VHH binders against Iron-regulated protein A (irpA). Designs and how they scored, part 15

Target 1, 312 residues: Iron-regulated protein A (irpA), of Synechococcus elongatus (p12608)
Amino acid sequence: LITNQTIQGFVDQVVVPSYVSVAAGATQLEQALQTYQQAPTAANLEAARQAWRVARDRWEQTECFAFGPADSEGFDGAMDTWPIDRQGLKTAAAQPVEQREDSRKGFHAIEELLFAATEPTLSDRQHLVILATDLTKQAQGLVTRWQQASDQPAYRSVLLSAGSTDSAYPTLNAAGTEIVQGLVDSLSEVASEKIGGPLETQEPDRFESFVSRNTLSDLRNNWTGAWNVYRGQRSDGVAAGSLQQRLQQQHPVIAQQLDQQFATARQALWAIPEPIETNLASPRGKVAVLTAQTAIAAVSDTLERQVLPLVQ

## First folded at step 4 (VHH)

Design r03 (from o02 with Y102R G103W K104G R105K; framework vhh_ozoralizumab_d1)
Fold by ESMFold2-Fast, scan of step 4:
Order: C-alpha cells, then structure tokens, then sequence
Structure r03 (fold): chain B 312 residues (1-312), chain A 121 residues (1-121)
C-alpha cells in the first residue's frame, strides 16, 4: 500500500508545510505580544489573543504526526504540555525559560497568562513576551530538524530513506506503520481523553483549552490534520500516492468506509455548539459531543483494525 | 462511582519481575486512555506508562522503556503492567490512573489506592 510517493507527499505536502505554518503563527504571536507589551490597549490584547488562537489551531493540525523529533527531542513537551503548573508559572518569571520544566512554558502557559484574567498585569505582559520568544524558537527548531542536517540527518531524509539499507525505517511499510499509527493515536486521544474525560465527568474545566475557550477549535483542527494526512496534502483534493488514493485503488471497500467516517466525524464536530466548554451541560450539547466522540472513535478504530494491518 | 483497584505489588529482588493489575468499574473503560503512575519515597507523582483506548498504542519514559509493558483487557475492564528487570529505583507505590497525561505532567481525575512495589535484596 505504501509507495515512495506516499511518504514524499506526507513529508513535503503535509508535515513540513504544517510545521512551517506553525513557526509563522508563533512568530506572529510573538510580534503581537511585543506590540501589546509596548502599547497595552484592549485592541492589542484582542490581537494577541487572536494570534494565539491562530498559532494553536496550526499546532493542533500537527498532533497526528508528533513522532520523531517532536516526541524524541522534546519539542511537543516544550510546546504543548498540559496541564500547566499554575503556581510554578507565577514564580518562574525570574527563571530562564530554557531551564524551566515543560509545565511552565509553551502554548498553555501563554494561554494562562493571556486569557485567565480580564487583562494581564505588567509582569504578565513581560512574561508573555519571554514565553512567546521560546515558543517561536521551539517551532523554528522543529522546522529545522525536519529540513536540515546537523549532527543528525534531517528527519525528512530519514523518512524518505525508508526501505534503504540500514535505514531507521527498514521497509516502506515501516514508514507507513508510523504514519497510520500517528493517525490512530491522535484520533483515539481526541475521542477518549480530549472529549471523553470532560464528557464522562461533566466537568468543563477538564477540556484542555478551557481557559481560552478554544477546545472546540483544537478538536476541529485535530480532525483537519488527520484528514490532511489521509488525503496527502493540505490543499483541497486527493494527492497522488496518498493513503486515500492508494486505499481507493487497492481496498475500495475500506476506502469508502473511511471516507464516510471522516465525513461523519467532520459533520459531528462542526455541529457542536460553541463554545464546547459552556455547552457540555446542556442536553443538546451532551448529545452533540457524544455524537462527535463516537464518530471520531469510529475513524480511529477503522484505521487501527483495517488499515494498520495493510502496512504492518 | 468510578473505582480503580490495583493489585500485584510486593517485595522482589533486583532483576526480578512483577505483574500489576487494575480492576476498573463505574465507567466505560474501553473509551478511556489509561495510565500507570508511581510515587517513590520522598518524590512526586511520576508517569510510567500509557495505553490508548483500543490497546494498540503505548508509550513509556526512557527510565522504564524496554523493561515495562502496559496492556489492557477491555472485555474484563482490567489494566496490566508487566515489570521486568526491576531495579531498586523502581521502588514506589504504583497507581492505576484515568485522565490525561503529557510527559508525566498530566491531569489524572481518578487513581486507585495504589500497590507498593519494593525492590530490595
């Protein structure tokens, strides 16, 4: 099922452009927070909050391929640890960010300082610039790890060498397994943890981006990222050599089932009343959230039970 | 009411093995990621393994990677931790946990009472 074109499209049409997009978003957030620090107006605060949402949305589209450097070299931990250490964050302002625990930096540390109060204090504004500068460095570092050789090969080259002698991916199917497993893991986490935890306890503060009320956008972008990987590109349409095209050619029944399940999950996620945090307790909100959980779990289950065996 | 009950802890010699079990009740076990976390004497709570709802995906910190194996039986609502090549530094109370974990700094809404594992010669 997996060809060299499948792997190349995954890396060059989805992964690298997504990380480049994240780095651009982080840079824009850093600039917005610098502007807000210099001129702490309501308009500049709103611009900074919107810039955080944009950067967060782009990051959430990458969770389905958080293997390799994102995992092994700590980028995901540095950028997106949750929950944060709220007390430690308050006392960490004097500590160099590079020496901090992951729970005192990244997207959710910025979220806490930017959204928890009606307006950040002077100390918070200074701290936000430090955190955003680190987030930008992490995001740019992740792009560099995928595209440029240093003391290690560029990860792009590692994946593209799949099937070559002494490669980290000894077969094309080994790379395919990594890709499909990423989809399974990210969608399973969405259904069981991101949605399932708050849904079962009926506690809205269990939602990951509760402080900013961004959780529904996170979930929608998790779906979007998985859909992009499946179809092999971020722009509209089905890329040549993509998982979707290859399944349509070689396993049309599974492809039809997956295409329908992705569509059903999209419809369910976009039917959830906004914000999810305040609508969880309503009867309509509960039904919509449960419907989305079930639909997302179905995509993950089909990938794990029917697609994963085709690449193992 | 959500309940998690651990068992299987005990005293074991360095290099030995233990298998921990966790019986879950009061929730749809098959819908949740599950975790093993531990607390060594004088230290904070530390994540040691996680498993997705279907059981096909697992993750471990480097400290236990290759030595510990997490698994689950959704038909029996049971979570397992197979611990091999145990070291004195593995001595801790081990908890079965439900919740969300990222790099061991996660949020666990329920954990059991724990089961003590002592690795000593």
Amino acid sequence: as target 1 above (312 residues)
Amino acid sequence: EVQLVESGGGLVQPGGSLRLSCAASGFTFSSYWMYWVRQAPGKGLEWVSEINSGGGSTKYPDSVKGRFTISRDNAKNTLYLQMNSLRPEDTAVYYCARGYSRWGKGYFDYRGQGTLVTVSS
Scores: ipSAE 0.013, ipTM 0.485, lowest interface PAE 7.9, mean pLDDT 90

Design s03 (from g06, 15 letters changed; framework vhh_nb_b201)
Fold by ESMFold2-Fast, scan of step 4:
Structure s03 (fold): chain B 312 residues (1-312), chain A 120 residues (1-120)
Amino acid sequence: as target 1 above (312 residues)
Amino acid sequence: QVQLQESGGGLVQAGGSLRLSCAASGFTFSRYYMGWYRQAPGKEREFVATITSAGSTYYADSVKGRFTISRDNAKNTVYLQMNSLKPEDTAVYYCAKSGFRYGPTSLDYWGQGTQVTVSS
């Protein structure tokens, strides 16, 4: 099922462009926070908040392929640790960000300072610039690790060398397994933890982006990221050599089922009333959230039970 | 490189308690599911408990209500508090992490193990 074209499309049409988009979003957030620090107006605060949402949304599209450098070299931990150490963040401003625990930096540390109060303090505004500068460095570092050789080969090259002698991926199917497992794990987390945790406890503050009320957008972008990986590109249509195209050609019954389940999950996620945090307890909101949880879980289950065995 | 170091095992009488610890290094601890498995002589390795990156917990039916899994992200440590121990809890206990940040039953890397013996 997995070809060289499948792996190349995954890397060059999905992974690298997604990380480039994240780095651009982080840079725009850093700029917006610098502007807000210099001129702390309501308009500049709103611009900074919107820039955070854009960067966060782009990052959430990458969670289904957070293997390799994102995992092994700590980028994911540095950028997106949750829950944060809220008490430690208050006292961390004087500590160099590179020496901090992951729970005192990244997207959710910025979220806390930017959204928790009606208006950030002067100290918060200074701290936000420091945090955004670090987030930008992390995001740019992740792009560099995928595209450029240094002490280690570019991770793009590692994946593209699948099946060659001494490769970290000894077969094309080994790379395919990594890709499909990422989809399974990411969607399973959405259903069981991101949605399931708050749903089971009926505590809206257990939603990951509760402070900003961005959780529903996070979930929608988790779906979008998985859909992009499955179809092999970020633009509309089906990429040549993609998982979707290969399944349509070799396993059309599985492909039809999976295509329908992705579509059902999309419909369910986009039917949830915004914001999810305030609508969780309403009868309509609860039904919509349960429907989305079931639909996302079904996608993950089909990928694990029917697609994963095809790539072993 | 991933390292998991278990400790806290020992000999205890039925009805007693033990607290196991697993010190982790070489990965971003807070992003991973952490868990415990056990293996008794002549038996397959079986699931005991897992704690997700978000703090949700899952338990095998055989230990539910008696064992509590917890984590300390500042110390990169996961714990298993074992109460009301039974002779059938006798096993080598293994610390594990998920292959990614996911999967309460998709635990990937195993530690060296720590022996728990419960006398009757």
Scores: ipSAE 0.012, ipTM 0.314, lowest interface PAE 8.8, mean pLDDT 89

Design t01 (framework vhh_nb_b201)
Fold by ESMFold2-Fast, scan of step 4:
Structure t01 (fold): chain B 312 residues (1-312), chain A 119 residues (1-119)
Amino acid sequence: as target 1 above (312 residues)
Amino acid sequence: QVQLQESGGGLVQAGGSLRLSCAASGFTFSAYAMGWYRQAPGKEREFVATITSGGSTYYADSVKGRFTISRDNAKNTVYLQMNSLKPEDTAVYYCAAWGRSYPRGYDYWGQGTQVTVSS
């Protein structure tokens, strides 16, 4: 099922451009927070909040390929640990950010200070700049790790060399398994943990981006990232050699089912009343959230039970 | 173009009532949570109330039992009914919209409406 073109498209049309986009968003957030620190106006606060949401949205599109350096070299932990250590966060300002535990930095540490019900203090504004500077460094580091050789090969080269004796992926199917497993794990987590946790307990503060009310955006971007990987590109259409195209050619019944399930999941996610955090308990909100959970779980189940065996 | 336009502010005596309105345009109103914030001179902007698209409401402790937020999706309008007003309620009141359509719509703020409560 998996060809060299499938792997190349995944890396060059989805993964690398997505991480570049994240780094650009983090840089913009850092600049917005520097501006807010210098001139703490309501307008600059809202600009910083919007910049965080943009960077967060871009990051959430990468969760389905958080293997390799993002996982093994700690980038995901440094950028997106949740839940955070809320009590330790403000007192951590005296500690250099590179020495802090992951639960005291990253997207959600910034979220906690930036979206608090009480407006950021001078100390909070200074701390936000430190956190955003580190987030930018992590995002740029992740791009570098994928694109540039160092004491280890660029991870782009590792995946593109799938099937060689020197690769971590001894066959094309090994790379395909990594890609499909990433989709399965990401969408399963969305359904069972990100949606399922708050839905089961009826506790909206269990939503990951509760403080900012950004959780529905996170979930929609998780779907978008998975859809991009499946199609083999971030732009409209279907890339040559993509998982979708290869399934349509070799397993058209599975492809039709999966295409329909992705579309159903998208419709369900975009039907959830905004924000999800404050709509969870309403009858309309609960039904919409449950419908989305079921639809996303169906995509993950089809990928695991029908697609994953084709690449093993 | 997204716009939020507040109205209904003014001068009232302590113990009186006032109803604020916020007319929204440029987005799918029914899909967004709507809320009110306020800012008194020399103080930071503080949360007052929010109402979800599903009708769930949340209030700051300082206004619970006195203020009621509501919405009319047919008119793209959110309201804040303020009862038993106190001098400490004196502030500029801002309407805000939270949430997104695909792609992300921005969080939006109105220009504000002044509420003055005399003792």
Scores: ipSAE 0.000, ipTM 0.112, lowest interface PAE 18.2, mean pLDDT 86

Design t02 (framework vhh_enristomig)
Fold by ESMFold2-Fast, scan of step 4:
Structure t02 (fold): chain B 312 residues (1-312), chain A 119 residues (1-119)
Amino acid sequence: as target 1 above (312 residues)
Amino acid sequence: EVQLLESGGGEVQPGGSLRLSCAASGFTFSAYAISWYRQAPGKQREWVSTITSGGSTNYAESVKGRFTISRDNAKNTLYLQMSSLRAEDTAVYYCAKWTGSYPRGFDYWGQGTLVTVKP
């Protein structure tokens, strides 16, 4: 099922462009926070909050391929550890950010200082610039690690060399397994932990981006990222050599089922009343959230039980 | 199928040493950060140590200076060298593969290996 074109499209049409988009979003957030520090107006605060949402949304589209450098070299931990250490964050302002625990930096540390109060303090504004500068450094580092050789090969080259001598992926199917497993793990986490945790306890503060009320956007972007990987590109349509096209050609019944399940999951996620945090307890909100959980779990189940065996 | 098989546990006296191993299969071992966790009776599972694909290491404060994590990518094996063992280190030790941020993500747990530090 997996060809060189499948891996090439995954890397060059989805992964690398997604990380480049994250780095651009982080840079824009850093600039918005610098502007807000210099001129702490309500308009500049709202611009900074919007810039955080944009950067966060782009990051959430990458969670289905958090293997390799994002995982193995600590970028995901440095950028997106949750829950944060709220007490440690308050006392860490004087500590160099590169020496801090992961729970005292990244997206959710910025979220806490930017959204928890009606207005950040002067100290918070200074701290936010430091955190955003580190987030930008991490995001740019992740792009560099995928595209440029250093004392180790660019990860783009590692994946593209699947099946060749000295590759970390000894066969094309090994790379395919990594890709499909990422989809399975990501969507399963969305259904069982990100949605399932708060749904089971009926505690909206268990939603990951509760402080900013961004959780529904996180979930929608998790779906978007998985859909992009499945289609083999971020633009509209089906890429040549993509998982979707290959399944349509070789396993059309599975492809039809999976296409329908992705569409059903999208419809369910976009039907959830905004924000999810305040609508969880309402009868309508609870039904919509449960419907979305079920639909997303169905996508993950089909990928694990029917697609994953085809790439092993 | 992701499989993790821990071994090397046993009974040891306080101040003693043990070396744990974790044999991994079903995924590209060299591409992932792999971690050790432990669960003491009646307590929640806690993170012990992580090693990245490049060899960078991190440790829980309670084990820092006493435990050393290492990996052999050619053998798809993770190790935990434990020294100066204390009664509080008594636990079932698990090898885990992370996907996503700590503590978020999916952990692929093995069967575990029991370490008992007898007083």
Scores: ipSAE 0.000, ipTM 0.229, lowest interface PAE 10.8, mean pLDDT 88

Design t03 (framework vhh_gocatamig_d2)
Fold by ESMFold2-Fast, scan of step 4:
Structure t03 (fold): chain B 312 residues (1-312), chain A 120 residues (1-120)
Amino acid sequence: as target 1 above (312 residues)
Amino acid sequence: EVQLVESGGGLVQPGGSLTLSCAASGFTFSAYALAWYRQAPGKKRELVAGISSGGSTVYMDSVKGRFTISRDNAKNSVYLQMNSLRAEDTAVYYCARYGKTSYPRAFDYWGQGTLVTVSS
């Protein structure tokens, strides 16, 4: 099922462009927070909040391929640990960010200082610049790790060498297993933890981006990222050699089922009233959230039970 | 309700052995990576061993060759077999689940911990 073209498209049409997009978003957030620190107006605060949402949305599209450097080299932990240590964050301002625990930096540390109050304090504004500078460094580091050789080969090259002598991925199917497992894990986490946690406890503050009320956008971008990986590109259409095209050619019944399940999950996610955090208070809202959970779980289940065996 | 429950800790003499168990519930166990961490008094929590959903393992250098992590998907359990125990292995040992099937960076859930004391 997996070809050299499948891996090439995954890396060059989805992963690398997504990380470049994240780094650009992080840089824009850092610039917006610097502007807000220098001129703390309501307009500059709103611009900083919007820049955080843009960077967060782009990051959420990468969760389905958080293997490799994002995981093993600590980028995901440094950028997106949740829940954060709210008490530790209050005392961490004096500690160099490089020496902090992951729970005291990253997207959700920025979220806390930027959104929890009507407006950040002077101390918060100074701390936000430090956090955003680190987030930008992490995001740029992740791009560099995928594209450029250093004391380690570029991770792009590691994946593209799948099936070659001495490759970390001894077969094309080994790379395919990594890709499909990433989709399974990401969508399973969305259904069981990101949506399932708040549904089980009936506590709105269990939604990951509760402070900013960005959780629904997070979930929609988790779906978008998985859909992009499945289609083999970020633009509209189906890429040649993509997992979707290969399944349509070799396993059309599975492809039809999976295509329909992705579409059903999209419809359910986009039908949830904004913000998602208010939906636990009403029967209609609970049904909308449960419908989305069920639809996303179905995508993950089909990938695990029917697609994963085809690449193992 | 996601739960991780550690057991098997206790007092053991240097050179002795213990097997720690972690019983998991409330999630599809086979889909997740699990790990053992430890924290000694005055030290930060550190990774001891990890096991992916596919069975790949990772170990801290100081325990490599002495400790073995394993999983039993039918029993929803992960184990840490500890041999040739040393005084420096004294710590509270924690079981952890990861949201992803690789290294321990994004944590979902932790157990309450089980104390291992290596002393004469």
Scores: ipSAE 0.005, ipTM 0.223, lowest interface PAE 10.4, mean pLDDT 87

Design t04 (framework vhh_nb_b201)
Fold by ESMFold2-Fast, scan of step 4:
Structure t04 (fold): chain B 312 residues (1-312), chain A 119 residues (1-119)
Amino acid sequence: as target 1 above (312 residues)
Amino acid sequence: QVQLQESGGGLVQAGGSLRLSCAASGSIFSINAMGWYRQAPGKEREFVATITSGGSTYYADSVKGRFTISRDNAKNTVYLQMNSLKPEDTAVYYCAAYKGYPRYGFDYWGQGTQVTVSS
């Protein structure tokens, strides 16, 4: 099922462009927060908040391929640990960010200082610039790890060498397993933890981006990221050599089922009333959230039980 | 649901070698990556090495060329071969596993095993 074109498309049409997009978003957030620090107007605060949402949305599209450097070298932990240590964050302003626990930096640390109060304090504004500078460094570092050799080979090269002698991926199917497992794990986490946790406890503050009310956008971008990986590109259509095209050619019944399940999950996610945090308790909100959970779980289940065996 | 059991720590002289083992049990089918972290007295945990289910390996700069991580998927065990040990390698070494993607840090942690390197 997996070809060299499948792996190349995954890396060059989805992963690398997504991380480049995240780094650009982080840089724009850093600039917006610098502007807000210099001129703390309502307009500059709103611009900074919007820049955070844009960067966050782009990051959420990468969660389905958080293997490799994002996972093993701590980028995901440094950028997206949740829940945050709210008390530790307030007292950590004077500590160098590289010496802080992951729960005192990253997207959600910025979220807390930027959204929790009506207006950030002067101290918060100074701290936000420090946090955004680190977030930008992490995002740029992740792009560099995929594209440039250092004392380690570029991760792009590691994946593209699948099936070569001494490769970390001894066969093309080993790389395919990593890709499909990423989809399974990401969508399972969405259904069981991101949606399932708040739904089961009926506690809306268990939604990951509760403070900013960005959770529904997070979930929608998790779906978008998985869809991009499946179809092999970020633009519309089916990429040559993609998982979707290969399944359509070799396993058309599974492909039809998956295509329909992705579509059903999309419809369910976009039907959830906004914001999800406020609507969880309503009868309509509960039904919509449960429908989305079921639909996302179905995609993950089909990938695990029917697609994963094809790449092992 | 996942338990991690570490072994192989101890006291060794500078320049010596130790091999750490970590066996995973329970619901292991969703483990994405396994690895090693260490914590020296008064410091936060730092990354040492990780191996993915696909076999990719990553190392902290301080241990490259000296440490080798490997995995036996049939035994659900990860190994850390530590060569050319330095006093600076003295720490409690923790095995860690990701069941899915880390949003809160590692999903599972071992109890830790002490490695002491004498001068």
Scores: ipSAE 0.005, ipTM 0.222, lowest interface PAE 10.3, mean pLDDT 87

Design t05 (framework vhh_enristomig)
Fold by ESMFold2-Fast, scan of step 4:
Formats: C-alpha cells, sequence, structure tokens
Structure t05 (fold): chain B 312 residues (1-312), chain A 119 residues (1-119)
C-alpha cells in the first residue's frame, strides 16, 4: 500500500507545510503580544487573542503526526502540555522559561494569561511576551528539525529514506505504520479523551481549551489534520500516491467506507453548537457532541482494524 | 464507578524483568484503548505505551524493544512486560483509560505501582 510517493507527499505536502504554518502563526502571535504590551488597548488585546486562536488552530492540525521530533525531542510537551500548573505559572515569571516545567509554558500558559481575566494585568502582559517568544523558538525549532541536518539528519530525510539500508524505517511499510498509527492515536484521543472526558463527567472545564472557549475549533482542526494526512495534501482533492488514492486503487470497499466516515465525522463536528463549553449541558448540544464522538471513533476504528493491518 | 488497579511493581536489579498488571472495572474494557504512564519523583508524567481496542500497539521511543504491552479482554486486564530494566525506568507506573499524552487529560487512572531499579 505504501510507496515512496506516499511518504514524500505526506512529508512535503502535509507535515513540513503544516509546521511552517505553525511557526508563522507563533511569530504573528509574538508580534501581536509585543504590540499589546506597548499599547494595551482593547483592540490590541482582541488582535492578540485572535492571533492565539490562529496559531492554536494550526498547531491542532499537526497532532496526528506528533511522532518523531515533536514527541522524542520534547517539542509537543514544551508547546502543548495540559493541564497547566496554574499556581506555578503565577510565580514562574522569575524563572527562565527554558528551566520551567512544561506545565508552566506553551499554548495553554499563554491561554491562561490572555483569556482567564477580562483583561491581563501589567505583569501578565510582560509574562505573555516571554511565553510567546519561547513558543516561537519551539515552533521554529521544530521546522528546523524537519528540514535541516545538524548533529542529527533532518527528519524529512529520515522518513524519505524509508526502506534504505540502515534507515530508522527499515521498510516503506514501517513508515506507513507510523503514519497510520499517528492517525489512530490522534482520533482515538479526540473521541475518548478530548470529547469523551467532558461528555462523561458533564464538566465543561475539562475541555482542553475551556479558558479561551477554543475547544470546538481544536476538535475541528484535529479532524482537518487527519483528513489532510489521509488525502495526502492540504489543498482540495486526492493527491497522487496518498493513502486515500492507494486505498481506492487496492481496497476500494475500505476506501469508500473510510471516505464516508470522514465525511460523517466532519458533518457531526460542524453541527456542534458553539461554544461547545456552554452547550455541553443542553439536550441539543449533548446529542451533537455524542454524535461527533461516535463518528470520530468510527474513523479511528476503521483505520486501526482495517487499514493498519495493510501496512504492517 | 470506573476503576483501574495496578499491581506487579517492586525492586529489581538492572537488566532484570517485571510484569505489571492493571485490573479494570466499571466500563466496557474491550472498547477502549488503554495506556501505561510513569512518573519519577520530581518529574512530569511520561507516556510509556498504548494498546488499542483492536490489539495494535504503540511505544515511547525510550522503551521500544524492551517493553511489551498486552491485554486480556476476557479478564479486563492490561499487562506491561518489562525487560532489560535500567535505573531510569524507576517510577510509579499508572494505567489510564484512553490515549492521553502530555497534552491529554486523564479522566481515569489508577493509584499506581512503584518500580525501583537499583543495583
Amino acid sequence: as target 1 above (312 residues)
Amino acid sequence: EVQLLESGGGEVQPGGSLRLSCAASGFTFSSYAISWYRQAPGKQREWVSTIYSGGSTNYAESVKGRFTISRDNAKNTLYLQMSSLRAEDTAVYYCARGYPRWSGYFDYWGQGTLVTVKP
């Protein structure tokens, strides 16, 4: 099922452009927060909040391929640890950000200071710039790790060498397994933890981006990222050599089922009333959230039970 | 109602082996991915391994080839076979329903079982 073109498309049409997009978003957030610090107007606060949402949305599209450097070199931990240490964050300003626990930095530390109060304090505004500077450094570092050789080969090269002698991915199917497992991991987490946790407990503050009310956007971007990986590109259509095209050619019944399940999950996610945090308890909101959970779980189940064996 | 209970921890010498168990109750065990996590003193929790409802598995890079996760759906039990143990494997080991990493929220996890690797 997996060809050199499948791996190249995954890396060059989805992963690298997504990380470049995240780095650009983080840079824009840093700039917006610097502007807000210098001129703390309502307009600049709203611009900073919007810049955070944009950067967060782009990051959420990368969760389905958080293997490799994002995982093994701590980028995901540094950028997206949750829940945060809210009490430790208040006293962390005196500690260099590189020496902090992951729970005192990253997207959700910025979220807390930027959204929890009606407006940030002077101390919060200063701290936000420090956090955003670190987030930008992490995002740019992740791009660098994928594109540029240093003490280690560029991770792009590691994946593209799949099947070569001494490769970390000894066969094309080994790389395919990593890609499909990433999809399964991400979508399983969305259904069972991101949606399932708050749904089961009926506690809206268990939604990951509760403070900013960005959780529904997070979930929609988790779906978008998985869909991009499946179809092999971020633009419309089916990329040549993509998982979707290869399944359509070799396993058309599975492909048709999976295509329909992705579409059903999209419809369900986009039908959830926003914000999800305030609609969880309503009868209509609860039904919509349950429907989305079931639909996403179905995608994950088909990938794990029917697609994963084809690449092992 | 949901309960997870870890067991099997203890002291072992470097290079040794241990088998951890997690007994689950209060939910349809076979329908969920179940994960192992660990936390060493003074450190953040670290994801170790996940087994999905269909039986496929995933591992943290630091434990690949040394640890094996498995499940017995008839007994509602999760296992972690640990071999070639190192001092840095010393931690309290937890099982958790689902696949949370650092960015994930633990809805349900057990009380933990302590693994100490010392000469």
Scores: ipSAE 0.012, ipTM 0.473, lowest interface PAE 7.7, mean pLDDT 89

Design t06 (framework vhh_ozoralizumab_d1)
Fold by ESMFold2-Fast, scan of step 4:
Structure t06 (fold): chain B 312 residues (1-312), chain A 120 residues (1-120)
Amino acid sequence: as target 1 above (312 residues)
Amino acid sequence: EVQLVESGGGLVQPGGSLRLSCAASGFTFSSYYMYWVRQAPGKGLEWVSEISSSGGSTKYPDSVKGRFTISRDNAKNTLYLQMNSLRPEDTAVYYCAKGYPRYGSSFDYRGQGTLVTVSS
């Protein structure tokens, strides 16, 4: 099922462009926070909040391929640890960010200072710039790790060398397994933890981006990221050599089922009333959230039970 | 409501083994992903293992892969962590968790923890 073209498309059409997009979003957020720090107007605060949402949305599209450097070299921990240490975050303002615990930096540390109050304090504005500068450094570092050789090979080269002597991926199917397993794990976590946790407890503050009310956007971008990996590109259509195209060619019944399940999950996620945090307990909201949970779980189950065996 | 009680921690020498247990109650254990997470002195929380609701899928970070094994007994509502080839850097308080920040997941609940000290 997996070809050199499948792996190349995954890396060059999805992973690298997504991380580049994250780094651009982080840079824009840092700039917006610097502007807000210099001129703390309501307009500049709203611009900074919007810039955070854009950067967050782009990051959420990368969760289905959070393997390699994102995981093993600590980028995910540094950028997206949750829950944060709220008490420690304000105390840590004087500590260099690179020496802080992961629970005191990253997207959700910025979220807390930027959204928890009606407006950030003067100290919060200074602290937000420091946090955003670190987030930008982490995002740029992740792009560099994928594209440039240093004391280690570029991770792009590691994946593209699948099946070669001394490769970390001894066969093309080993790389395919990593890709499909990432989809399975990501979508399973969306259904069982990101949606399932708050739904089961009926506590909306258990939603990851509760403070900013960005959780529904997080979930929609988790779907978008998985869809991009499946279709092999970030734009409309089916990329040549993509997992979707290969399944359509070699396993058309599985492909038809999976294509429909992705579409059903999208419809369900986009039908959830905004914001999810305040609509969770309403009769309409609860039904919509349950429907989305079931649909996302179905995608994950088909990938695990029917697609994963084809690459093992 | 949700209650998680860890046990099995203690003092071991480098290269030794320990088996941690977590007794779960107050929710349908068999329906949820479970996690082990740890916190070393002066450090943040670190995820160390993940297991699916059926026990059929497990994941580990590179720092413990091949040394730690997560398992569950759904009939007994119990989660386990078998820790082999222990190193001084494994010294931490270990928590059983339902939902934890990993690949974007949320942290719902954790127990009070059990201390593991690896020292010669």
Scores: ipSAE 0.000, ipTM 0.284, lowest interface PAE 10.6, mean pLDDT 88

